VH-VL binders against FAD synthase (ribL). Designs and how they scored, part 27

Target 1, 153 residues: FAD synthase (ribL), of Halorubrum lacusprofundi (b9lsn4)
Amino acid sequence: MTRVVAQGTFDLLHPGHVHYLEDAATYGDELHAIVARRTNVTHKPAPILCAEQRRDMVAALTAVDEAHLGHPEDVFVPIQRLDPDVIVLGFDQHHDEADIAAALAERGIDCRVERASGRDPRYEDELLSSGDIVDRILKQRGSDCDGAREGQR
Below, E stands for the ipSAE of ESMFold2; O stands for the ipSAE of ESMFold2 at other seeds; V2 stands for 0.75 times the mean of E and O plus 0.25 times the DockQ between their complexes.

## First folded at step 14 (VH-VL; framework fv_denrakibart)

Design w1 (from v2 with light chain K36R; at its last look DockQ between E and O 0.83; V2 from the best seeds 0.00; counts 0 for: pae E 2.4 > 2)
Fold by ESMFold2 at other seeds, look of step 14:
Structure w1 (fold): chain C 153 residues (1-153), chain A 121 residues (1-121), chain B 113 residues (1-113)
Amino acid sequence: as target 1 above (153 residues)
Amino acid sequence: EVQLVQSGAEVKKPGESLKISCKGSGYSFTTYWIGWVRQMPGKGLEWMGFIFPADSDTRYSPSFQGQVTISADKSISTAYLQWSSLKASDTAMYYCARPYKFGDRYPFDYWGQGTLVTVSS
Amino acid sequence: DIVMTQSPDSLAVSLGERATINCKSSQSILYSSKNRNYLAWYQQKPGQPPKLLIYWASTRESGVPDRFSGSGSGTDFTLTISSLQAEDVAVYYCQQYYKLPHTFGQGTKVEIK
């Protein structure tokens, strides 16, 4: 069995997340998803949902064989535990593939690094990011702000 | 050199609790699974489960799930196997063992010396 | 769970003769893309813990004599001792490590005839 790892925050799930995980699953027989803990999401908007809830939602996706919480101090702990054959990076993740491969090799992890394809919008008015979903919610369910427009975010 | 050193033999009565230990040395304890294998008198080997000490991820054989607790204290490089209430059928030799590489898809190349647990009145 | 079944349960072999132990898994334990079988063989001598002999179905562990060899693929595996020595009296176990839970065969006792 080829074991694949995908990783991300996976906050408010959207079709982009589903596409990423489905594409990652095509690289092997088992897909393991690592869900980042809040402490590992720094200098970016913190996730809205707790790590356990995000893990449980990801685990329910058909493409995912198992979902795991990330380690609060060392992101490589679950990767060493799993010893995957392939790590698939998200389409827009800013990690350099060569840098990740070097870090894996330094730790003795024999693992190929790949990057998933992006998802084109398929439906009118589709939202493909957690941030866009949050923005939509705030405009429709938050306090009214006279003079605000959807394009000002 | 890699060594796994287990706690000494135990003689217990049914209903008593027990915690036996396995201390690993000569390797990075936290980055390898460490497992427990039961061998009942005159019987074969049974994989009970293992733990990854770095994050305490613990996996059990279905036949042992809920029957024992596997744990580890990474500050002293020690894994544990624990019963809350022993039965006479728990009489067995218990081995700890480590895979030859990190990851859960490797055979055991290092074994402890075994801990004999005898449960009788 | 993947069930591992060994045959025979015991065997007696004359000193210097070939001993053959079979192990069958209830499903394939072959990683086909690497042509690698997740099958190990262990030797357990009286009063000792098990010792790894063979892994990946056919790779000898360091220090294991050449008379021990493993073969087979998929679901059917064999441990062969080409010329049985007195020190080979032991119980032999196969094990799969393809999926959790890891499982052992029931063991084969090898004796001198």
Scores: ipSAE 0.610, ipTM 0.847, lowest interface PAE 1.9, mean pLDDT 91
Fold by ESMFold2, look of step 14:
Structure w1 (fold): chain C 153 residues (1-153), chain A 121 residues (1-121), chain B 113 residues (1-113)
Amino acid sequence: as target 1 above (153 residues)
Amino acid sequence: EVQLVQSGAEVKKPGESLKISCKGSGYSFTTYWIGWVRQMPGKGLEWMGFIFPADSDTRYSPSFQGQVTISADKSISTAYLQWSSLKASDTAMYYCARPYKFGDRYPFDYWGQGTLVTVSS
Amino acid sequence: DIVMTQSPDSLAVSLGERATINCKSSQSILYSSKNRNYLAWYQQKPGQPPKLLIYWASTRESGVPDRFSGSGSGTDFTLTISSLQAEDVAVYYCQQYYKLPHTFGQGTKVEIK
């Protein structure tokens, strides 16, 4: 039984997340998804949803056999605990496959590193990022703050 | 030298609580699963569960889920097995054990000396 | 849960003769892509904790004498002691670590005839 690990923030779920996890699942028999904690999300805005909710949503996806919370201090802790055969990086994730493989080998983790394919939009107005979903919500449902300074005179 | 040293034998009455310990030394305590194995008098070995101390991820055999609590204190490199209310059927030898690698799919190559728990009126 | 069944429950063998212990799993514990069987054998002498003898079905743990060997694949496994010595009197357990919960066989007691 080949164990695969995927890792990400998985904030507001979108088709890009589903594609990533489905593609990762093709690399083995059992897919474990590691959901990053807020403290480990430094390359983009902090997630909207708490880690436990994000983990539970990811765990419900058909492609995912188990979802885990990341470690607040050391991102390699759940990877060591699982000792996977393959880690699959997201298409756009900010990691070099060789650097990740070297970090794993340095820690005694015998694990192949792969990268998932990307997903193009399939529908008009489809959103493939949590940030774009947030922006759409704010534009359609957001309002100016009451008490904003008057600038119209 | 890797060592697992367990707390001493216990004699208890039904309904009492108990927490036994297993102190690990000579290795990186937080990065290996540490497990508990029960052996009832004259019987075989039963895997109870294990904990990964670095993040406290804990897995139980279904036979023991809800019957015991497995925990760890990283600051003193110690794992625990705990009962809230002992039964006479909890009378057994309890071993702690460590897999030879940090993943969850490895056999146990280091064992504690055992803690005998006797529960009787 | 994967059930591990050993046979026989007890075995008496003359000093210097061959002892054979069988272990059967209720499901395959073979990771076929790596040809790796997730099976271990342990020896337990009276008053002692178990000692790992064999893992991956056939790999001998460091310091274990050559007379101990493991074989088998999938669901059927064998521990062989080629020439029984007095110090080999013990209970032997198989264990699968393929899937949680990890499970042990019921044990096989080996005695000298």
Scores: ipSAE 0.537, ipTM 0.835, lowest interface PAE 2.4, mean pLDDT 91
ESMFold2 (binder alone), look of step 14: mean pLDDT 93; pTM 0.949

Design w2 (from v2 with heavy chain T31S A54G; at its last look DockQ between E and O 0.88; V2 from the best seeds 0.00; counts 0 for: pae O 2.6 > 2)
Fold by ESMFold2, look of step 14:
Structure w2 (fold): chain C 153 residues (1-153), chain A 121 residues (1-121), chain B 113 residues (1-113)
Amino acid sequence: as target 1 above (153 residues)
Amino acid sequence: EVQLVQSGAEVKKPGESLKISCKGSGYSFTSYWIGWVRQMPGKGLEWMGFIFPGDSDTRYSPSFQGQVTISADKSISTAYLQWSSLKASDTAMYYCARPYKFGDRYPFDYWGQGTLVTVSS
Amino acid sequence: DIVMTQSPDSLAVSLGERATINCKSSQSILYSSKNKNYLAWYQQKPGQPPKLLIYWASTRESGVPDRFSGSGSGTDFTLTISSLQAEDVAVYYCQQYYKLPHTFGQGTKVEIK
C-alpha cells in the first residue's frame, strides 16, 4: 500500500484545499493529511481555527484517510512516524521540492516529493484562500458593532 | 547496541493498578515506534499496540483499546504499559518491542526480556 | 483486521530433514508495484522473547542461518528449514505488518521426531 502525505494549514476550508487533497490522493492508496500547528505557520497570518478543529474538518473529507496534528517543534516528526512513500506539496506552497527532498534524505526517509496542480476558479466571486475568506468576512461583517461604518465604499 | 530492558515480574490481585516499563537505549528513542505484545500462558503472540515517543501518537489493537494505556516518557527513554484495574485474565508475559526502522510498517527486530504479570483471582 | 492462520499447529521432523510451515493471510499483504510482501517470521524458544528470522517474506535477518528461508506472495507464505537442527526446536510465528492492527499467526510448534 502506497502511503501519501499532504501537509498544510487548512484553516477555513475552501475548494482549493479540497482540490489539493483530492489530487494528492491520486498518488497512492492511503492519504494522510498533516495539519500544521499555529507555531509552524510563520510566513502568513496565524490560522483562525484551532489545530484540533482544522484536523477534524480535514479528516471528514472523502479524499483523506487520516488527519494528523503537526508537531509543535519539528515538522518532520509526523513524517518520520508515517514513513510515507510520497509527499505531495500544495501548488503554491512556499517549499522548494529539492530542499524538502534533501531534508527527507538526511533523515533516511525514502520518499518521493511531488507537487499538486492548482485549481482555477470555476465561479465568479469564488474564494480559494482562507485569507480571502477572512477579508470578505471583515468587509461584510467586520463593522457590525460600529454601525456608522457599514456604508463604507 | 540497541537494548530494551523491562521492569521485573509482578504478582497482583484483581482490581489493583499496575504500570510496567520498558527502557530503550543505544538508539534515538523518539524516532521509533515502541510496542507491546502479550503472550498468555501457553498461547501465541498478540500485538497490543504501540506509541511513537516523538509525538506520543498511540495506536491500539481493537482487542486492547480501553483495556490498557500505553505511554512514554522521552526524557528517560521509557515506555509504559498500564492497567487501572487488573483482571485474572491479564495474567501473561508482556514484551516490549521495537521495529528495525522508523515508521509503522516494519517488523519487530528488538525485543525486551519480558515482564511476567500474575494476577491471582 | 487481517487474520493470519498457520498450519500445521505442530509438527515433528527428524534431525537433518526439511520442516515446512505455512501461513495464510485473510487478505493480500502484497504491495504489488514494489513486489513487497509485508510478512515476517519469528522464532521463539522456551523462556525467551521472539527472534526475527525473516521479513519481506523472504529476506533473512542478519545472523540467521542459511537453512531458514521464506517464500510465498499475496496471501500464502511458507517458512522452510532445509535441514532441521536440534537448536531449531521452537515455536514459529508469522506476522503481517501491512496495516494496523499488526497481527500474528497462532504459532507452529516444531519438534524433533
Scores: ipSAE 0.554, ipTM 0.836, lowest interface PAE 2.2, mean pLDDT 91
Fold by ESMFold2 at other seeds, look of step 14:
Structure w2 (fold): chain C 153 residues (1-153), chain A 121 residues (1-121), chain B 113 residues (1-113)
Amino acid sequence: as target 1 above (153 residues)
Amino acid sequence: EVQLVQSGAEVKKPGESLKISCKGSGYSFTSYWIGWVRQMPGKGLEWMGFIFPGDSDTRYSPSFQGQVTISADKSISTAYLQWSSLKASDTAMYYCARPYKFGDRYPFDYWGQGTLVTVSS
Amino acid sequence: DIVMTQSPDSLAVSLGERATINCKSSQSILYSSKNKNYLAWYQQKPGQPPKLLIYWASTRESGVPDRFSGSGSGTDFTLTISSLQAEDVAVYYCQQYYKLPHTFGQGTKVEIK
């Protein structure tokens, strides 16, 4: 049995997340998703939702066989526990496949590194990032210091 | 040298609680699953479950889910198997065991000496 | 759950003769892409914990005598003791570690005829 790991923040779920996880699942027989802890999300805005909620939502996706919380101190702990055959990086994730492979090898983890395909938009007004969803919410339901905006019903 | 040393034999009555231990040495205790295997008198081997001490992730065989608690104290490199209320049918030899490699898809190459638990009126 | 079935339940073999133990899994435990069978064999003598003999169906653990060999693939596996010695009297178990829960065969008792 081929075990696949995917990793990400998975804050506000969107079709890009679903595509990533569905594509990752094609690399093997069972897909384990590791949901990053807030303390390990340092290169982008902190997630809106707590890690446990994000894990539970990811676990409910059909493509995901199990969802796990990341380790608060060492991101390799759950990877070592799972000892996956394949780690699939997201299409746009900044990680270098070779650097990840080297880090795994240094830790004695025999695991192939792959990268998921990208997703083309399918609908005219589709949002494919948590940031875009947040921006839409702020524009439609939020206000700023400059004054009131027209409310939507 | 990797070594798993279990606590001594126990003679108990039905309804009593019990916690038996398995101390690991000679390896990174937090980097390997450590599991428990039951062998009832005259019977075969039954995998009860695993714990990964690095993050306390714990897995149970469906046959043992809710029947026992597996835990670990990584500060003293010790895994535990415990019952809140023993039954006579819990009479068995209990082994702790460690896979030869990281992950839960490897056979057990290290075994404790066993802890005999006898539960009788 | 993957059920592991051994045959025979017991086996009497003359010293120096071949002992053959079969193990069948209820579903394939072969990862065909890597040609790996997730099967182990253990030896257990009275009063002792099990001892790993064979893993990946055919790889002998260090210190295990050459007379022990494993073969088979997919669902059908065999442990062979080519020339039975007195110290080989034991119960032998197969085990799959393909997925949780890990499961053992019921055991095969090997004795001298």
Scores: ipSAE 0.490, ipTM 0.813, lowest interface PAE 2.6, mean pLDDT 91
ESMFold2 (binder alone), look of step 14: mean pLDDT 93; pTM 0.950

Design w3 (from v2 with light chain L100M; at its last look DockQ between E and O 0.87; V2 from the best seeds 0.00; counts 0 for: pae E 2.4 > 2)
Fold by ESMFold2 at other seeds, look of step 14:
Structure w3 (fold): chain C 153 residues (1-153), chain A 121 residues (1-121), chain B 113 residues (1-113)
Amino acid sequence: as target 1 above (153 residues)
Amino acid sequence: EVQLVQSGAEVKKPGESLKISCKGSGYSFTTYWIGWVRQMPGKGLEWMGFIFPADSDTRYSPSFQGQVTISADKSISTAYLQWSSLKASDTAMYYCARPYKFGDRYPFDYWGQGTLVTVSS
Amino acid sequence: DIVMTQSPDSLAVSLGERATINCKSSQSILYSSKNKNYLAWYQQKPGQPPKLLIYWASTRESGVPDRFSGSGSGTDFTLTISSLQAEDVAVYYCQQYYKMPHTFGQGTKVEIK
């Protein structure tokens, strides 16, 4: 039983997330997804949804066998607990595979590091990031309070 | 030297609560699962459940889910097994045990000395 | 849950003779790509906690005498004591650690005939 770990924020779910997790699942028999805590999302906007809700949504995806919350202080805690055979990075995730492999080896975790394939847009006006979804919501629903407003067609 | 030291024997009556302990030393307590194993008088070993102290991830055998509570206190390197209402059938020896590596897919290489729990009227 | 079944429940063996204990799992506990069977054997003497003897089905734990050996794969496993000594009188348990719950066999009592 090959145990695979995928990790991400998984805020507003979109087809890019589903592709990542489906591709990660192909690396083994059992896919565990680790959902990052807000405190560990440091180089992009804070997630809209709480970690528990994001975990529950990810857990409902067919490709995912179990979803876990990340550890607020040490991101390696759930990885040590799971002792996975493979960690699959997202296509655009900002990590050096060699540095991650070295950190895992230093901790005695015998685990290879892979990277998922990317997902090209399949439909016109498809949104493939949580940020794009937020931007669309703000454009369409984020009107000023009070005062005149001129809408588009 | 890795040690698992359990609390002493207990004599209780049905309906009473009980919390027994397992203190780990000589290793990084928080980075290993610690398990509980029951052995009823004259019977075999039964895996009760696991806890990972670093994040308190807790897993139970279906036979023990809802029957006991497994917990840990990282600050004193101690795991616990707890009953809210003991039954006579809870009379058994209880062991804590640790896998030889972090991760759940390893056998137990370290065992506590056992805690005998006797529940009788 | 993976059920582990040992046979026999007890056996009596003369000193210096071979003792053989079987363990069968209800499903395969072989991780084929690593060729690893997630099976352990424990020895328990009266009044003592269990002691790990064998893991990965056939690897002896450090300090375990050569007369103990493990074999088998998939669902069928064997513990062999090639030349029984008086100190080997104990109950022996198999355990799978392939998936939780990490179930034990019911035990096999080994006695001197």
Scores: ipSAE 0.608, ipTM 0.849, lowest interface PAE 1.8, mean pLDDT 91
Fold by ESMFold2, look of step 14:
Structure w3 (fold): chain C 153 residues (1-153), chain A 121 residues (1-121), chain B 113 residues (1-113)
Amino acid sequence: as target 1 above (153 residues)
Amino acid sequence: EVQLVQSGAEVKKPGESLKISCKGSGYSFTTYWIGWVRQMPGKGLEWMGFIFPADSDTRYSPSFQGQVTISADKSISTAYLQWSSLKASDTAMYYCARPYKFGDRYPFDYWGQGTLVTVSS
Amino acid sequence: DIVMTQSPDSLAVSLGERATINCKSSQSILYSSKNKNYLAWYQQKPGQPPKLLIYWASTRESGVPDRFSGSGSGTDFTLTISSLQAEDVAVYYCQQYYKMPHTFGQGTKVEIK
């Protein structure tokens, strides 16, 4: 049985997240998703939703066999616990495949590193990032806080 | 060298609580699963469950779910097996064991010496 | 749960003779793409914890005498003691570690005839 790990923030879920996890699942028999803690998200805005909620939402996706919280201090803890055969990076994730492979080797983890394919938009006005969703909400609903009209068109 | 040292034998009455221990040394305690195995008198080995001390991820055999509590204190490199209310049928030898490597899909190469628990009225 | 069934329950063999123990899993424990069987054999003498003999179905643990060998794949596995010694009198267990719970066989007691 091939065990696959995917990792991400998975804040406001969108079709890009679903594609990533579906693509990752094709690499093996079990897909385990690790949901990053807020303290471990340093290269982009902090997530809106708490880690437990993000984990529960990811766990509900058909492609995911189990969802896990990341470790607040050592991101490799759940990876050692799971001892996966394959780690699949997101299409746009900032990590270099070689750098991740080196970090795994240093820890004695015998694991392939792969990268998922990207997802092109399929529908008009489709939002494929949590940031775009937040921007849309603020433009349409944020005017109530500033006294401006809600985006009613 | 890797060692697992268990707490001493226990003689208890039905209904009493009990917590037995397994102290690991000679390795990075937090990065390996620790398992518990029961052996009732004259019977075979039964896998009870696992704990990963670094994050306390705990897994139970369905036969033992809700019957015992597995825990760990990583600050003193010790795993525990605990009953809130012992039954006479809990009389057995209890072993702790560690897989050969990190990760759950490895055989047990390191075993504690066993803790005999006797429950009688 | 994967059920592990051993046969026979006990076995009496003359010194120097061959002892054969069978173990069957209720489902395959073979990782096909790597041709690895997640099966171990343990020896347990009275008053002692189990001792690992063989893992991956056929790999002998360091320090285990050459007379112990394992074979089989998928669901059917065999432990063989090619020339039984007095010190080999024990109970032998198979175990799968393919998925949790990591179940054991019921054991096979090996005696001198």
Scores: ipSAE 0.594, ipTM 0.842, lowest interface PAE 1.9, mean pLDDT 91
ESMFold2 (binder alone), look of step 14: mean pLDDT 94; pTM 0.951
ESMFold2, look of step 15: ipSAE 0.520; ipTM 0.829
ESMFold2 (binder alone), look of step 15: mean pLDDT 94; pTM 0.951
ESMFold2 at other seeds, look of step 15: ipSAE 0.560; ipTM 0.838

Design w4 (from v2 with heavy chain G103N; at its last look DockQ between E and O 0.37; V2 from the best seeds 0.00; counts 0 for: pae O 7.5 > 2)
Fold by ESMFold2, look of step 14:
Structure w4 (fold): chain C 153 residues (1-153), chain A 121 residues (1-121), chain B 113 residues (1-113)
Amino acid sequence: as target 1 above (153 residues)
Amino acid sequence: EVQLVQSGAEVKKPGESLKISCKGSGYSFTTYWIGWVRQMPGKGLEWMGFIFPADSDTRYSPSFQGQVTISADKSISTAYLQWSSLKASDTAMYYCARPYKFNDRYPFDYWGQGTLVTVSS
Amino acid sequence: DIVMTQSPDSLAVSLGERATINCKSSQSILYSSKNKNYLAWYQQKPGQPPKLLIYWASTRESGVPDRFSGSGSGTDFTLTISSLQAEDVAVYYCQQYYKLPHTFGQGTKVEIK
């Protein structure tokens, strides 16, 4: 069995997440998704949903065979535990494939690093990021208290 | 050199609790699965489950789920197998074992010496 | 669960003769894209813990004498001891590690005739 790992925040699920995980699943027989904990999300706003809920939602996706919580201190712990044959990076993730491969080799993890394809929008009003979904909610359903508007978006 | 050293033999009565140990040395204890295998007297080998000590991810054979608890204390490089209420049918030799690589898809190449558990009135 | 069935349950073999043990899995344990059979053989001598002899169906573990060999693929596997020695008196187990739960065969006792 080829074991594949994908990793991400997976906050408010959207079609970009589904595409990523479906594409990652094509690299092997068994797809494991690692859901990042809030403490490991430093490059964007903290996730809206708790890690357990995000993990459970990802686990329900057809492409995903098992979903796991990330480790609070060492992101490589679940990767070592799973010892995957392939790690698939998201299309827009910042990491260099070579840098990730080197970090895995330093830890004795014999694993190929690949990058998923991107997903183009298919519908006029489609949102492909959790941030855009949050922005839409705030614009349509959000209510500011008097005086709370300053300093917002 | 990789070594797995288990706690000594136990003689118990039905209904008593028990916790036996397996101390690993000569390798990075927290980054390998460590498993437990039962061998009833005159019988074959049965995989009970294993644990990844770094994050305590624990997997049980369906036959042993809910019957035993597998745990680890990574600060002292020790795995445990425990029962809350022993039965006479728990009389067996218990081995800890480590796969030759990190993954759950490798055979066990290092074995402890075994802990004989005898449960009788 | 993948059931592993060994045959015979016991055998008696004269010193220096060949011993052959069969192991059958209830489903294929071959990972065809990598051509790997997830099958191991263990030896357990009286009063000792099991010892890994063969993995990947045919790869001999370091330090195991060359009289031990494994073969087979898919669902049918064999362990062969080409020239039985006195120290080979043991129970031999096959094990699949293709998927959880890992399962062992029931064992084959090898005795000197």
Scores: ipSAE 0.247, ipTM 0.745, lowest interface PAE 4.9, mean pLDDT 89
Fold by ESMFold2 at other seeds, look of step 14:
Structure w4 (fold): chain C 153 residues (1-153), chain A 121 residues (1-121), chain B 113 residues (1-113)
Amino acid sequence: as target 1 above (153 residues)
Amino acid sequence: EVQLVQSGAEVKKPGESLKISCKGSGYSFTTYWIGWVRQMPGKGLEWMGFIFPADSDTRYSPSFQGQVTISADKSISTAYLQWSSLKASDTAMYYCARPYKFNDRYPFDYWGQGTLVTVSS
Amino acid sequence: DIVMTQSPDSLAVSLGERATINCKSSQSILYSSKNKNYLAWYQQKPGQPPKLLIYWASTRESGVPDRFSGSGSGTDFTLTISSLQAEDVAVYYCQQYYKLPHTFGQGTKVEIK
């Protein structure tokens, strides 16, 4: 059996997440998704939703066989626990594949590193990031002055 | 080469505490689950729970939740099973065991030799 | 919890004859997306820990003689010893590992008649 790992924040689910996980699933027989802890998301805004909720939502996706919480201090612990054959990076994740492979090898994980395909929007106003969803919510619902709403569509 | 070596037999009285051990060698101890299985005299096998030593992720059978504590000390490659207050019904053989692969969705392929715990008034 | 029920509780078989042990789960343990039955069989001799014989219902563990075979799917499973040997006298357990808590059957004692 070929075990695949995908990792991400998976805050507000969107079609980009679904595409990533569906593409990752094609690399093997069993897809495990690791949901990052809030404490490990330091290079961008903290996720809106708690890790347990994000994990449960990811676990419900057909492509995902199991979803797991990340480790609070060492992001490699759940990867070691799962011992995957393949790790699939998101299309836009900027990582040095050689550095990732070296870190995995140091931890005894014999694992290849692959990258998922990208997904372009299929609909004119489709949102493919949690940040864009938050921005739209704030635009449409973030200011309420006598029922008026600015720039809404 | 993989070995799970358990602590020796114990004779205890009801109400006493106890901590038994399972030392793993010949493999990467922190990256495999370690499980505990109870076998009461003349009875079958009962899964008690698992721990993953690297992050202490611990899963208990509902029958044992709150009855025992499973822990690990990764610095000495040792897992523990402990009771705060033993009962006579805790008299049993206790095995530690490791799954076939790293994942907890595999059967046990390595077993310790067992620790007999006798609790008598 | 998934209840595992073995039958018979004990079985006496003449040397060289076939021994058949049944195991039933209270719900399906077939993981349909992988077409895998999450069932294992163990042998336990007196004074020894259990030994894994079969996993995924029908896959023999390394070093297990080919007289041991597993079959079945979903909720009904069978361990067969095609020609019983003296060293096969033991208690046999089935186990599901489909979901937590992992559960064992109550055991089947196999004896020589």
Scores: ipSAE 0.013, ipTM 0.591, lowest interface PAE 7.5, mean pLDDT 88
ESMFold2 (binder alone), look of step 14: mean pLDDT 93; pTM 0.946

